# Ledger of designs, part 17: miniprotein binders against F-BAR domain only protein 1 (FCHO1)

Target 1, 248 residues: F-BAR domain only protein 1 (FCHO1), of Homo sapiens (Human) (o14526r1to248)
Amino acid sequence: MSYFGEHFWGEKNHGFEVLYHSVKQGPISTKELADFIRERATIEETYSKAMAKLSKLASNGTPMGTFAPLWEVFRVSSDKLALCHLELTRKLQDLIKDVLRYGEEQLKTHKKCKEEVVSTLDAVQVLSGVSQLLPKSRENYLNRCMDQERLRRESTSQKEMDKAETKTKKAAESLRRSVEKYNSARADFEQKMLDSALRFQAMEETHLRHMKALLGSYAHSVEDTHVQIGQVHEEFKQNIENVSVEML
Below, E stands for the ipSAE of ESMFold2; O stands for the ipSAE of OpenDDE; V2 stands for 0.75 times the mean of E and O plus 0.25 times the DockQ between their complexes.

## First folded at step 10 (miniprotein)

Design i6 (from h3 with I45L; at its last look DockQ between E and O 0.49; V2 from the best seeds 0.50)
Fold by OpenDDE base, look of step 10:
Structure i6 (fold): chain B 248 residues (1-248), chain A 80 residues (1-80)
Amino acid sequence: as target 1 above (248 residues)
Amino acid sequence: SPDKITELKNLIRKLEDILNQAREGDPEELLDAFEKIAELMEQILDAALQTGDEDAIMKALDALFQAIRALEELMDKLEG
């Protein structure tokens, strides 16, 4: 319990709010990531289409003269670049589907969190009710003890003393039951709070892992495409070099 | 509602004030503190639920957790 108090509530005792806030922001960040990737995919698609048009422009180059073979080099390279960017577009579109699927899973998980909060609130209600009764039970017991002591001092009849003793015993039993209920309700609350906090923390950690994995996939897709683009550029250079002045 | 959120904030402040004061006292003072905390817990919970705001409920839970810890400390002092 000390561990829970120290780690989740900190100095400001706002641990539960912080954890819940983090969980609540999860779906938002997921959506924003999907939107970002969608915009990138759109840019890549636009670029691909532009490269395809550029390829057509190169194909329309004058077929006459010594420079004509270089137009084919431009066409081929532009087509290859267009394909590279189109493939990236596809990869990003697939990634968006993964992000959106994850977003749907988050929404399901978030509903479960609300149910846990309700359960915790119920435990608080029970504890609050028992906590209010406990002082009254204690006071009643103490008053009965005082009454019994008073009757003893007054040299009251044995019959009256026995009656007072019986009342004190009943009050003691009532107090005992109140204490037991309090302890039980407290323990239940503490357990529910701990479980909820741990679940919220686990949800946040899981979210961060998923987001990192999605970002990793994004980065990998972009990197792979750039490697391919780099190869196209090297091929372009080589093709230019292979066009001798004599073949021009 | 904004009014209920304000009420909740005020109740939480009252609780915090009591928690700051209730650390020491004779058994009667400790018992009085216990009763006041318990009453405020109920009021805070009711107020929080009436806000209909999840954030307000979470704030209330944090306050209620503090209250419960204080009740434990008070109970230990009363039993000791």
Scores: ipSAE 0.329, ipTM 0.765, lowest interface PAE 1.1, mean pLDDT 86
Fold by ESMFold2, look of step 10:
Structure i6 (fold): chain B 248 residues (1-248), chain A 80 residues (1-80)
Amino acid sequence: as target 1 above (248 residues)
Amino acid sequence: SPDKITELKNLIRKLEDILNQAREGDPEELLDAFEKIAELMEQILDAALQTGDEDAIMKALDALFQAIRALEELMDKLEG
């Protein structure tokens, strides 16, 4: 019935392929993070350069007279803001190095996983071979049993009965060995698949945790810069008050 | 190759059909399903490898793993 087949293959765990697909996306997302941080660093560097040029404008345009102290306040503030954003640029460049280092570690882990897949494929080849052998061994044994019973009913000599008995015992041993080989090959394949599934899940969990830590570092660097910008703003306000006192 | 991926999908569907037919069968029908699945394992592996596609190979391994486990559970229920 149609529901039986769909439920058999469509169970909620989604299977081995889904886990592998997620793991395969890891290095891609790592590169995308590095590219994103690189673009943010470029934005911050551009901002820093713009503020440095603004500071130079304040310095070059500072007039003689009563407003000269005000232009100095603008120069100092613009210089400090340029330095804040330049420092963030440098922090982000250092973070990119961390992201790329993680990417190299990730590549090594993925190469190991591909080697394990080859081992699992070998296990399938072994399992397929022994699985096809088992029915043949069973049929041979049954045929030897039938031959032995036929000879017994035909009132044959003890010599012929001993010969048939030996053939039946050999077929029984062959069947026993075939069952042992099947169970061993099946267990090996199942274990390799289960180990790989657990490894893929652990790899995805580790990846997400590591990416979260890298994003945390990014957020911390931005937060530190914003605190520094706030301090520059408070200093700017205080310097304006001081200029008012100095003007009179 | 899309052609080789389609072949693999058809083989996996055949695997599923065999298991569905065996689910309500007697022990002899389960043994016949085992024989058919044994032959199909090699065909599925060969078809997956001929794709040269990692995702297709993983799909094949997943299908084989689930089939082998399902077959073993059916065999255990009959011995229960």
Scores: ipSAE 0.663, ipTM 0.893, lowest interface PAE 0.8, mean pLDDT 84
ESMFold2 (binder alone), look of step 10: mean pLDDT 81; pTM 0.767

Design i7 (from h3 with L31W; at its last look DockQ between E and O 0.67; V2 from the best seeds 0.51)
Fold by ESMFold2, look of step 10:
Structure i7 (fold): chain B 248 residues (1-248), chain A 80 residues (1-80)
Amino acid sequence: as target 1 above (248 residues)
Amino acid sequence: SPDKITELKNLIRKLEDILNQAREGDPEELWDAFEKIAELMEQIIDAALQTGDEDAIMKALDALFQAIRALEELMDKLEG
């Protein structure tokens, strides 16, 4: 018996049902992550469009006025901010594709587990069949033993004694074969249950690891954009300082 | 179907009752429990499949696994 099997199904633990329920939540969580990222991408796209509109407003300032160089600084900064948020939108759209691809792989993995469950159900059906026959085989053997002893006490002929002994030996062999079939069916069922439990745990671990990686990608995309936004702001400040008052 | 889920729960409760009685009984009570559990196994799986509910099927498999393990542990105590 494996270390996992001995510790997973401790007393009063309905672990198989609980473990499967946990695994079932994976695709739901994946869809929820995709929906969240999609909403964030929409927010970033809306911001990008608003900044582009603001940039056009800055270009509509008095074209021959002395403030025109400063309106140009506003226009450039607004355009660069629009591009920063557009790039984040694109990164988030690419990430959504990764999340959805994982979701498709996840669904395929869950469907493959269905045939494993069917195999386990088949093992129970076999175990049930041999388990129902075992008590009958034991009763038949015991009955043959009682018949043999009764005939011995009744001073029965050697011919009848030999017949009774043969019947007892045949019943003993039948019982032995029934026990062997039961042990084989039980071992098969137990092994399939333990293998499924290990698979469900591995599926949950893989899911959590993959979701963490997707969240990491999200965080890095946002961080990279924030660095770029900071650079745009510093350029804006420098460009304002560089505008000559005498040229205004 | 609530009737099929109720039937499954009743069968699993019967299984638990049989095991509890076997834990307190003599060695021949263990053989009686084995026979009753063998009869219930098909009924429990059939009832679970008729629910059409995958969680119910897992519940049935878990209950049967626990029952078989409990019987083997009790039989080990009897042997020793």
Scores: ipSAE 0.608, ipTM 0.873, lowest interface PAE 1.1, mean pLDDT 84
Fold by OpenDDE base, look of step 10:
Structure i7 (fold): chain B 248 residues (1-248), chain A 80 residues (1-80)
Amino acid sequence: as target 1 above (248 residues)
Amino acid sequence: SPDKITELKNLIRKLEDILNQAREGDPEELWDAFEKIAELMEQIIDAALQTGDEDAIMKALDALFQAIRALEELMDKLEG
């Protein structure tokens, strides 16, 4: 598995932006899922109520004639179907609560992302500042070297030469310190960027796992209901056959 | 503000142009490139912060990361 960091930080990849956007979309997808499940629950409830009315219609069927026993079969089957869809409605409503609870947890986690961004920006600012000072420190050192060489060629007094040498040594030390600060600031930035990227990746992976689990629960609830509906249909067929045998 | 986002985009483009040019040169040219990159980094940071837009800041961070990599490459050439 190519390390997420290598793919995201390739030469032309806006990897950090992509990661952040993915994380930012998490709460949106959670909300959309809740809305979708809510609409499905409403549909199931509406269908349940309609089946209950259909059951009542069947109960009002003419009690006379050879067809009369079949109205009871319709009534019983319609009631059972109504109950199946009502139970699914309940299961979906409970699932919505779980989705919303997860959404609330996501919002708490997302606040931590902002702190990571601020920390990274601070590291960039430090690095930017040190990066600007490094060329200046180099230039100052080179200028001091040139001045010292000039004074040497001009056969300047030993006192002046010693002073120039001292300045060159100080400039060299300043340059060394600038390089060290640059390297330190760079390393700190790289570490913070990596840590942030890994955290964002972990957040996205965690989100996707939760969403998958919620979708699994949704699918399972729907599937279970369809199995029950299928059973009601088989019972309906059997009941019709039984009535036909009793009428002969 | 839309104006600040535009400014940021322009700065990022300038940075990208310099990064594309800074790959070859004598030590003095490389140091000049180093300095220009560092200056643009500061400008990009300032512009990004002024946008107040998190998305703009993230774009800036990606550009800055590329700049830092370029600075590393330049430094390796200059120390070598």
Scores: ipSAE 0.310, ipTM 0.754, lowest interface PAE 1.2, mean pLDDT 86
ESMFold2 (binder alone), look of step 10: mean pLDDT 80; pTM 0.750

## First folded at step 11 (miniprotein)

Design L0
Fold by ESMFold2-Fast, scan of step 11:
Structure L0 (fold): chain B 248 residues (1-248), chain A 101 residues (1-101)
Amino acid sequence: as target 1 above (248 residues)
Amino acid sequence: SPDKITELKNLIRKLEDILNQLREILRQAKEGDPEELLRAMERLLDAFEKIAELMEQIIDAALQTGDEDAIMKALDALFQAIRALERLMDALERLLEKLEG
């Protein structure tokens, strides 16, 4: 059915620890993504501020000169570019908030997972307790069987044979109950281990899907900005063309 | 705490040592005269009890650590112990069949 489930139940099992360690790396990668986007937002903000400064330089150009209409074209273009990058900065800041909210939800899921792991330890504790009783019950049963066989070979009285038979039957019933308790506890433990392994796999898959979606949002925001920049550049070229070379 | 993690690691190593001894005990239980088979039965029962006792100690130590990595290592070790108990039970049943023969 699943690679992780199949691997976990293989001959030499260290899969459960490996799966859990992988899951534990999830929140670390979420924080690292937030840090990356934060640095990227700083780059955009720096660009926006620099372009705004260039716009002021164009605005302060000589207003009565023949070049004045072209300074206006530079000013308009620089202002629009500054706004494009400022808007991307804000979009990235909003995305950081989404990443951090996901991180908080992830921590809550990990707390629940930890509680379930502790529950698995409780199941093992029950199994351990039952396991301690089983060898004693089995030894008693074996001793009663051996005693019964010895008495048969010695041609003992019917009363002694009846007593030995009764003791063996009682020991067998006690052993059966101990085995049933052991099998039940073992089945509960194995089921909890399997459930935990499948949950770890699901958590990894869910985390990967969330990370991909967040990266997709990042990509779309950058793409939208590139489209806007392209439009600003096209307007810039058109505005240059529209400046008349003949002045009154 | 680090001390409890160290204690847990020591208990897991003791379990691994018993599991390594178990391979030899199980090999000896397969072939032998009646006296050797009886001694093998006693060794299997002793191994069963020691594994069960170590499981209890490992669980207790793991719960006291509160460390997720330590708990996961304990669970892997406990799973190996449970599989060993199954093999011991199978070996004991085979020995019983030979002795009842």
Scores: ipSAE 0.024, ipTM 0.488, lowest interface PAE 6.0, mean pLDDT 78

Design L13 (from L0 with L38E M41E L96E)
Fold by ESMFold2-Fast, scan of step 11:
Structure L13 (fold): chain B 248 residues (1-248), chain A 101 residues (1-101)
Amino acid sequence: as target 1 above (248 residues)
Amino acid sequence: SPDKITELKNLIRKLEDILNQLREILRQAKEGDPEELERAEERLLDAFEKIAELMEQIIDAALQTGDEDAIMKALDALFQAIRALERLMDALERLEEKLEG
């Protein structure tokens, strides 16, 4: 006999539906991540365009004046900053494609899961049918036993006793068969429920790992851009220092 | 449909009500006086039959909803019903031994 049900659900475990509902939130969080990155990419693109406009302002400075070399330094720096933010925009757009690709894969997994859930419900119909037959088989067996005992007490003919014995043996076999079918059907259902629960847990773990990896990619892209910005500013400082104040 | 989902929820509540009554029925079968034991077998068999009937009705209602969330809730309830049937079978076996001896 299997005591799987008691072990599986336990005192601290919630119902199967709660675990399933948690899994269903996965695709929602994936879409929300894509939306967040898309908005972030728009910010970077806006910054890049604004810096390009500042670069044009520096380019329109007085070209032949003593200040002209410094306008060139501003133009070069502004152009490089615009490029850094444009590159981040492109990296974020690529990351959005990765998020959406994962989302499509996730939807396929969820569709397969849904089909298996319906299949499990269909399988339970077999168990339900067998469950209804078991009490009827037991009652029939008990009735045959009572009839056999009554005939024995009434000292009926050997022919009638033989018939009663045959009916009782057939009822006993039917009951045994019903118990076997019930035990088999129950074991199959419990195994399917366990497999589904483990699958839901695996799906949640896989989702969290995937989301962490995507966030890691986001962090790396931003970090790389900050390093490049630092380099641009260091070059800016050096270029200012290198402008000669000698007029000859 | 919403009506079919409501029907399913009502059937699940009926099952939960029977499952709550089982604790007392099982106690009487295990720890009751001889007179209580005589009635306990009838109550255990009645509970078994009612749970089996509700299982069939819940399955039918769940399939008619076509709603994934409703189907999952039905599966959870059906699993609880199967656990209850096992407890009832164990109790009937133990009770039969007591009454025979």
Scores: ipSAE 0.038, ipTM 0.510, lowest interface PAE 5.8, mean pLDDT 79

Design L8 (from L0 with L38F L96E)
Fold by ESMFold2-Fast, scan of step 11:
Structure L8 (fold): chain B 248 residues (1-248), chain A 101 residues (1-101)
Amino acid sequence: as target 1 above (248 residues)
Amino acid sequence: SPDKITELKNLIRKLEDILNQLREILRQAKEGDPEELFRAMERLLDAFEKIAELMEQIIDAALQTGDEDAIMKALDALFQAIRALERLMDALERLEEKLEG
């Protein structure tokens, strides 16, 4: 199949357990991402509120003096910056909702994984049962072979030898059926373990891709806000230049 | 319960101990006269039966824990037990060939 299957089972019993524990870290990282964005949104909201207060200070400047037009420039700029950061706060809150929706979807997937684990235990119970019967079947076959050999040495009647041969053939058939049942149960269990391991690996890869996409959305929102802040600053500079120094 | 998790861990430990002894059992299966070969076969059959019994006990204990981590640890141990049973089956077949030939 894949090199993954061979490497996974070949390395010093790093097994199925390790992959499953890694999968369980997925929902934890999703929750941690939501918590991080929530704190980041709080920073933006705090900045927005502080800038709104600063805008009020500019509005309370000397309104009838020669400096009044410049206080208006500060007020307008402060209001626009407050709005930029408020918009980012809203975008981050929407992203938190996306993260949480993904988290709920993960929980459903994890519930299915738990059900598959229980199903794998059922397969092992079948294998365990066959495993207990197999050595007894093999011992019976060996005993029949030894009995048949003993009868040959005693020069017993052909009728008794034929009976012993029939018993040995029946024991051989029973052993063959037991071996076939064991091999089938073992193959089923091993296939379930391999399928689960590959599914867990795919889940981890899908989770990483999903988390990268969410981080990309975060980066885009921040970048867009930085562009808007730059535009506000450029307008601020132009508005300063537009204030006349003539007092007539 | 915590007691059930401890019980499961003890059973897994017993399995690991038998698996660690397996190489010595398999080594002895290669040596000796016909009487020693019969004794080796008896030991292999005994080891097979003990591993199979521990597998059953581990499965039962794992189901009783209700603990996901404990169940996953049990599955890993059970997989190793299955690999050991395969090696024991191979060894038994080799001994049977020697006795028949």
Scores: ipSAE 0.078, ipTM 0.557, lowest interface PAE 6.0, mean pLDDT 80

Design S0
Fold by ESMFold2-Fast, scan of step 11:
Structure S0 (fold): chain B 248 residues (1-248), chain A 90 residues (1-90)
Amino acid sequence: as target 1 above (248 residues)
Amino acid sequence: SPDKITELKNLIRKLEDILNQLREILRKGDPEAMERLLDAFEKIAELMEQIIDAALQTGDEDAIMKALDALFQAIRALERLMDALERLLG
């Protein structure tokens, strides 16, 4: 919910879990892209088949008569348009294979990240173990200080004062070592968490760049088809002009 | 295991509850709060250990990531708590 969004608990940043869940959406979006292109390819294939039927209709036109050469013009144009859309269908099917291949590579990268996440838990076990020692070592140090002050007030022997001072120094050294171990383990765990967060961010950026490239391939395939359609239409106009009015 | 995932979620919830209590203790700035801060420290450390053990037992990536996020928040809270203890223990 609020997650300490004020004075005491750090920043209103996206959590580690949020970054991870964003990364997990990557493979889902890759599959969704493949599904979209597959449906688009079906549209092109349907168009190609419909144009092939029109070509047959033109071929079945009356072989004798003044209009016969124009049926041939329609047949040639319809066949070429059917081929343009069939080629786009094939290009889109190849692109689907590229998308799916990327998806497989993406899953392998995600599996490796999972293994590193588990390794981070192993590291934090060290931190947890050391952290259990801190409250008791701090309390012990305080108790040694209090005992030393009490003995000073009681005007006890120098030998007892020296012994108390030694115990306090030993407790201080023990506390210092515990703090150093805790700080070292904490820094290691925090570094591993930050490394993972940076890796998730990089994976998101890489995914977006890869998806943009796949969309670019889609756009180029469509553009190539539009150019070919334009050429077919230009031929169609020229073929009409070539029909002689003296044809028997 | 679904049971282990549920166990982990319950432990994380308990940790979040203690971290919220710690926030209120630190906000009030009570000079007599040392015993409560020490108690909170021990409870957080114990829950961290339990969360780590539970997370490793799940084998579930989502559960492990949720546990790591909670542990990271706990460590940051412990840093704040140690600062407060140093002021009181001075």
Scores: ipSAE 0.063, ipTM 0.544, lowest interface PAE 6.6, mean pLDDT 79

Design S4
Fold by ESMFold2-Fast, scan of step 11:
Structure S4 (fold): chain B 248 residues (1-248), chain A 91 residues (1-91)
Amino acid sequence: as target 1 above (248 residues)
Amino acid sequence: SPDKITELKNLIRKLEDILNQLREILRKGSDPEAMERLLDAFEKIAELMEQIIDAALQTGDEDAIMKALDALFQAIRALERLMDALERLLG
C-alpha cells in the first residue's frame, strides 16, 4: 500500500509519451505526401519536355515526301500530349501547395497539443509527489491514536492525556490535508489524461480525413489527365484516317 | 457515535458500488459512451472519498478508520486501472 507512485505511475507515464510520439507522426506523413507528389510532378514535367522534343523532330521532317501529312499528325499529337502532362504538372504543384498549407495548420495544432501534454505530464509528477504524503500521514495518525489509547489504559496524568489528544488532532488535520491534496492532484491528472486521450483520437481522425481528401484530389487530377490523353489519342487515330491518298 | 459508524459503512458500500460500475465500463473498452460515463464515475468517486474521510475521522474508531483507508486505497487502484484502459484505447 506504500508503493503507488513509483510502481504504477512511472510505466503509464512512459506509455503516454509513446502515444504522444505516435501523434507526432502526422506532420511527418504530411511532409512525405508532399515529397511524393513533388517527385510525381517531376515525372510529368520530364515527359512533357520529352514529348515537346519529339514534336520538334516531327516538325523537321521533309515537307516534300508523301509522308509529310503523317509527320504533321505526329507533331500535333505530340504537342497535345506535352500540354496534357504539363497541365498535370501544374495541378500537382497546386496540390503540393494545399498539402503544405494543411501542414502549417497541423503544426499550429500540434504546438498547442504539445503545451497541453507538458501540462498533463506536470500533473502526473505532482500526483506522484503528493501520493507519497498519504501513507506517512496515515501512519502518523494511527500511531497518535494508539499512543492516546495506551495512555488512557495506563491511567496517566490529565496533562499527558491533553498532550496526546492535541497531537492526535494535529495528525488528523495533517491526514485530512494530505488526502485533500491527493484528491485534488488525482482529479486534475485524470481529467487531463482523459482530455489528452480524446484530443489524440480527434487529431488522428482529422488527419486521416484530410489525408484522404488530399489523395482524392490527387486521384481526380490524374484521372482528368488520363481522360484528356484518351481524347488526344482518339484525335490522333481520326487524323490518320483523314489523310487523303487520292492526291497521289 | 453509532450514527457516524453507520454513515461510514454506507459510504464505503456506495464507493464499492461505483468502483464496480467503473470496472464494468472499463470491460466494455471502446464503447462510445464510455468516456462520458468514466468522467461521471470519477467525479462521484472523488466526492465519496472525501465524505468517507470526514466520516471516518469523526468516529474515533480505529477499526473504522482502517477500513476507510483500505476503501480509499482500493479507489486509488481502480483509478490507476482507468489509466491503463485509456492507454490501451489510444493504442
Scores: ipSAE 0.000, ipTM 0.184, lowest interface PAE 18.4, mean pLDDT 74

Design X0
Fold by ESMFold2-Fast, scan of step 11:
Formats: structure tokens, C-alpha cells, sequence
Structure X0 (fold): chain B 248 residues (1-248), chain A 101 residues (1-101)
């Protein structure tokens, strides 16, 4: 093997098995994220519906009493809180669509990964075949050399010497071609193994970046909702203060 | 189908058994006289051919299942086979160098 392949692969004995184990966890974590966000969206939707119900209770408060303006303050606040949580529900539903879209792209990448395995197996099959031919080609060449040397020591005809020389040259050429085929097949297999290992690493890095971005979108949506809720609570405090206690 | 999934499991088991046989030979075939080294070379080469054939059968059977979990188990076994084949090639090169010297 080349120095690069030997150094890289030697550090990762069973490298393919280990890398692929990590890679195949990717789609599982993508599905788990979608499931988490779906459950979180359900919580927000449930809150929104509950707040809408509370708004109705406030609307049915004592209409002609001294406290009627305060019931209106509760109704307005409850409606606005219900809307904040409903908007978050919609944002989370949109995020689920983004997660699922990413999941589809991830599955396509995994399918290509599986298809490239065939190419790597074909490459090693070729290498296995040519590796078997090397010892036989070398043995043939050595036998032709020995035969030629034996004929030189024996008083044989020039015609037989020329014939032996021709056979030795043909065997040498055959050995040279076998070595070239082996080196080519080895380089091809080694390159495919390296390409696949680098692809697995790139898939893991890409997955982590995508998951971080999706989680960042989740955080942003929640943060934006908290800001809106804060505004609703500030309005609630102002509306309470604005209720007159003047009873003249 | 359940029958296709079961057949795939059998093929994966067969592949894993061949990989274990190869690993045993790779651990044992480090030193020896030329006859022992040549015998080790031949056994490794034979197991490589069997592992490649078994891996291709696992791939084909996996394609026919349509079951995602079964396909992933098949891919695990194939990746393990590729690791073993990579080590086998390294071993064949070392053995050939010793036989030539």
C-alpha cells in the first residue's frame, strides 16, 4: 500500500465498519429530531387551545360590576398569549418540514454510498484476480530463465538457444504486464477505499452542521416567541394600571 | 418478505464466518518457511474470493428485501468485509515479499 493509505488506514483498523456505524446513526437522529419537534409543537398547540378557553371564561365575567374592565384585560391578554403559542406551533410545523426534507436528501446520499460499495467490491475482485496471476507469471519467467541457462551450459544448437531466448523475453513481458495490472488494480482499490472513508467523514460533518442549523432555527423560533410573550405581559401590566379607580 | 429477510440473515452469517476464518489466518501467517508462507498465501487468496462472492450475494439479497433494518445490517457486514479484504491484500504483499527474498 501507499504511505498515505497505510498511515491513514493503520490508525483506523476496521475503519470502514466504525465509520459506517457512525454514518448510519445520522438518519436515526434526524428522525428523532423530527419526533421531538412534533411533540414540542403539540405542547404549544395544547397551550394555545387552553388559553383560548380561558379567554372565554374572562369574556363571561360580571359585565356590570366594578371588576368588568379587569375581566377585559384578562380576555385580551389570554387571546394574545393563545396567538403567540399558535404562531410557534406553525413555526415548529414548518421546521418539521425542513427536517424531513433534509432527511430525504440524507437518504439519497446514503443510497449513493451503498451504490459506490459495488464499485469498491468490483475493484477488489479485479485486484484479487490479478494478485493470483503474479506468482504464476513470476514462476514461469524464472523457469524460462533456468531453461535458457541450462541450454547455454549444454552444447545445444543456435536454433534452440534462439527459441529459449524468445520464450524468456515473452515471459518477462508477461510478468511486466502482470505487475502493471496489479499496481493499477491496487491503486484503484486503495483510492476507492480512501474516497469512501473521506465520504463517510464528510457525511458525518455535514450531518452535524445540518443538525446544528436546524436546532438553531428551533432556538430562534422559541426565542422570538418569548420576546412576543414578554410584550404581551408588558401590555397586560399597562392595561391593569390604566383601569381607573375614580369612583366619584 | 419474511423469507427474503431470513435468507439475507443466513448470507450475512455466512459472510461473517468467512471473515472470521480470514482473520484467524492473518493472525497466524506471519513467520514460516517458504512452503508455509505459500500455503498461507493460497488460503488467504481463496478466502478473499469467497468473501467477495459472499459480499456480492449479501448486496443482491439486501436489494431484494426492501427492509431498511435488514439492508443496514447487510451494509455493516459488507463494510466489515471490505476492512478484512484490505488487511488481506496487505498480508498477501508481505507474504509475496518474503517468498521473493
Amino acid sequence: as target 1 above (248 residues)
Amino acid sequence: SPERIERLKELITELKNLIRKLERILNQAREGDPEELLKAFEKIAELMEQIIDAALQVLEAARQTGDEDAIEKAMDAIMKALDALFQAIRALERLMDKLEG
Scores: ipSAE 0.529, ipTM 0.809, lowest interface PAE 1.7, mean pLDDT 83

Design X1 (from X0 with L59E)
Fold by ESMFold2-Fast, scan of step 11:
Structure X1 (fold): chain B 248 residues (1-248), chain A 101 residues (1-101)
Amino acid sequence: as target 1 above (248 residues)
Amino acid sequence: SPERIERLKELITELKNLIRKLERILNQAREGDPEELLKAFEKIAELMEQIIDAALQVEEAARQTGDEDAIEKAMDAIMKALDALFQAIRALERLMDKLEG
């Protein structure tokens, strides 16, 4: 067996079961991420709708008054803010689709893992059958050796001695064949257990990388929106400054 | 089917009991004369067969329920069985070394 497999079973993570249980939590966290982003998108949509409503209040200002140009500045900036947050809502909805798509792929991978576990049970069934033969072959060999020694002490005929020697040699051959079959079946089972453990480890690492990438997309979308909001605010300040105090 | 889920629970309980029985033998089988070590080897091999048969029955019964939660609990039990079987293999190697030496 590989060094990794031997050390894994010898330490705090004593079991294939523990590793599988950890992997099983993956789809749950994917669903939880989708739920979180969905709530966050609702906040952005609510903000956008509220700002659009506020913009209408600014547009109701007196068109022919000296303050009219400032109401226009408020209207333009409010509309642009509503748009920024609506665009973020759309980006977050697209991200939810990516999270859910990943979740579907994750479930398919987990189904394949369950099928591989059943294959491992088949391998261990072969090992169990061979394991039953090994103690019986060992006991038979030891009994034949004892019989041979007893006959030697009894001063039996050469014919009986030759017969006992032949039986001992046949028992030794049977034991060797049982050991070979056991070693082969054991190696197959151990390899399948190791392959599964490494696969579960790779699935955990892949899941973490996918989750980090999805969170990175979330962060990037939010950052882009903050940059746009900053630009809207700078434009707002410049538009205020550009309003003339001259009487026309 | 509630009847199928109840049958699965019985099979999982039986599997867990066999695993505990194996774990007890594995903890006890460290020292002895060749006759006792050979007897321990034989008992471990017999329990391995029983655990495998029980695990296969659990898998089949779980499939028949069509219930995802029941299937997940069955898989947890099967994974525990595989861990125990791996430990049994390591114990058989240790016992064989003592019988040869």
Scores: ipSAE 0.092, ipTM 0.574, lowest interface PAE 6.0, mean pLDDT 81

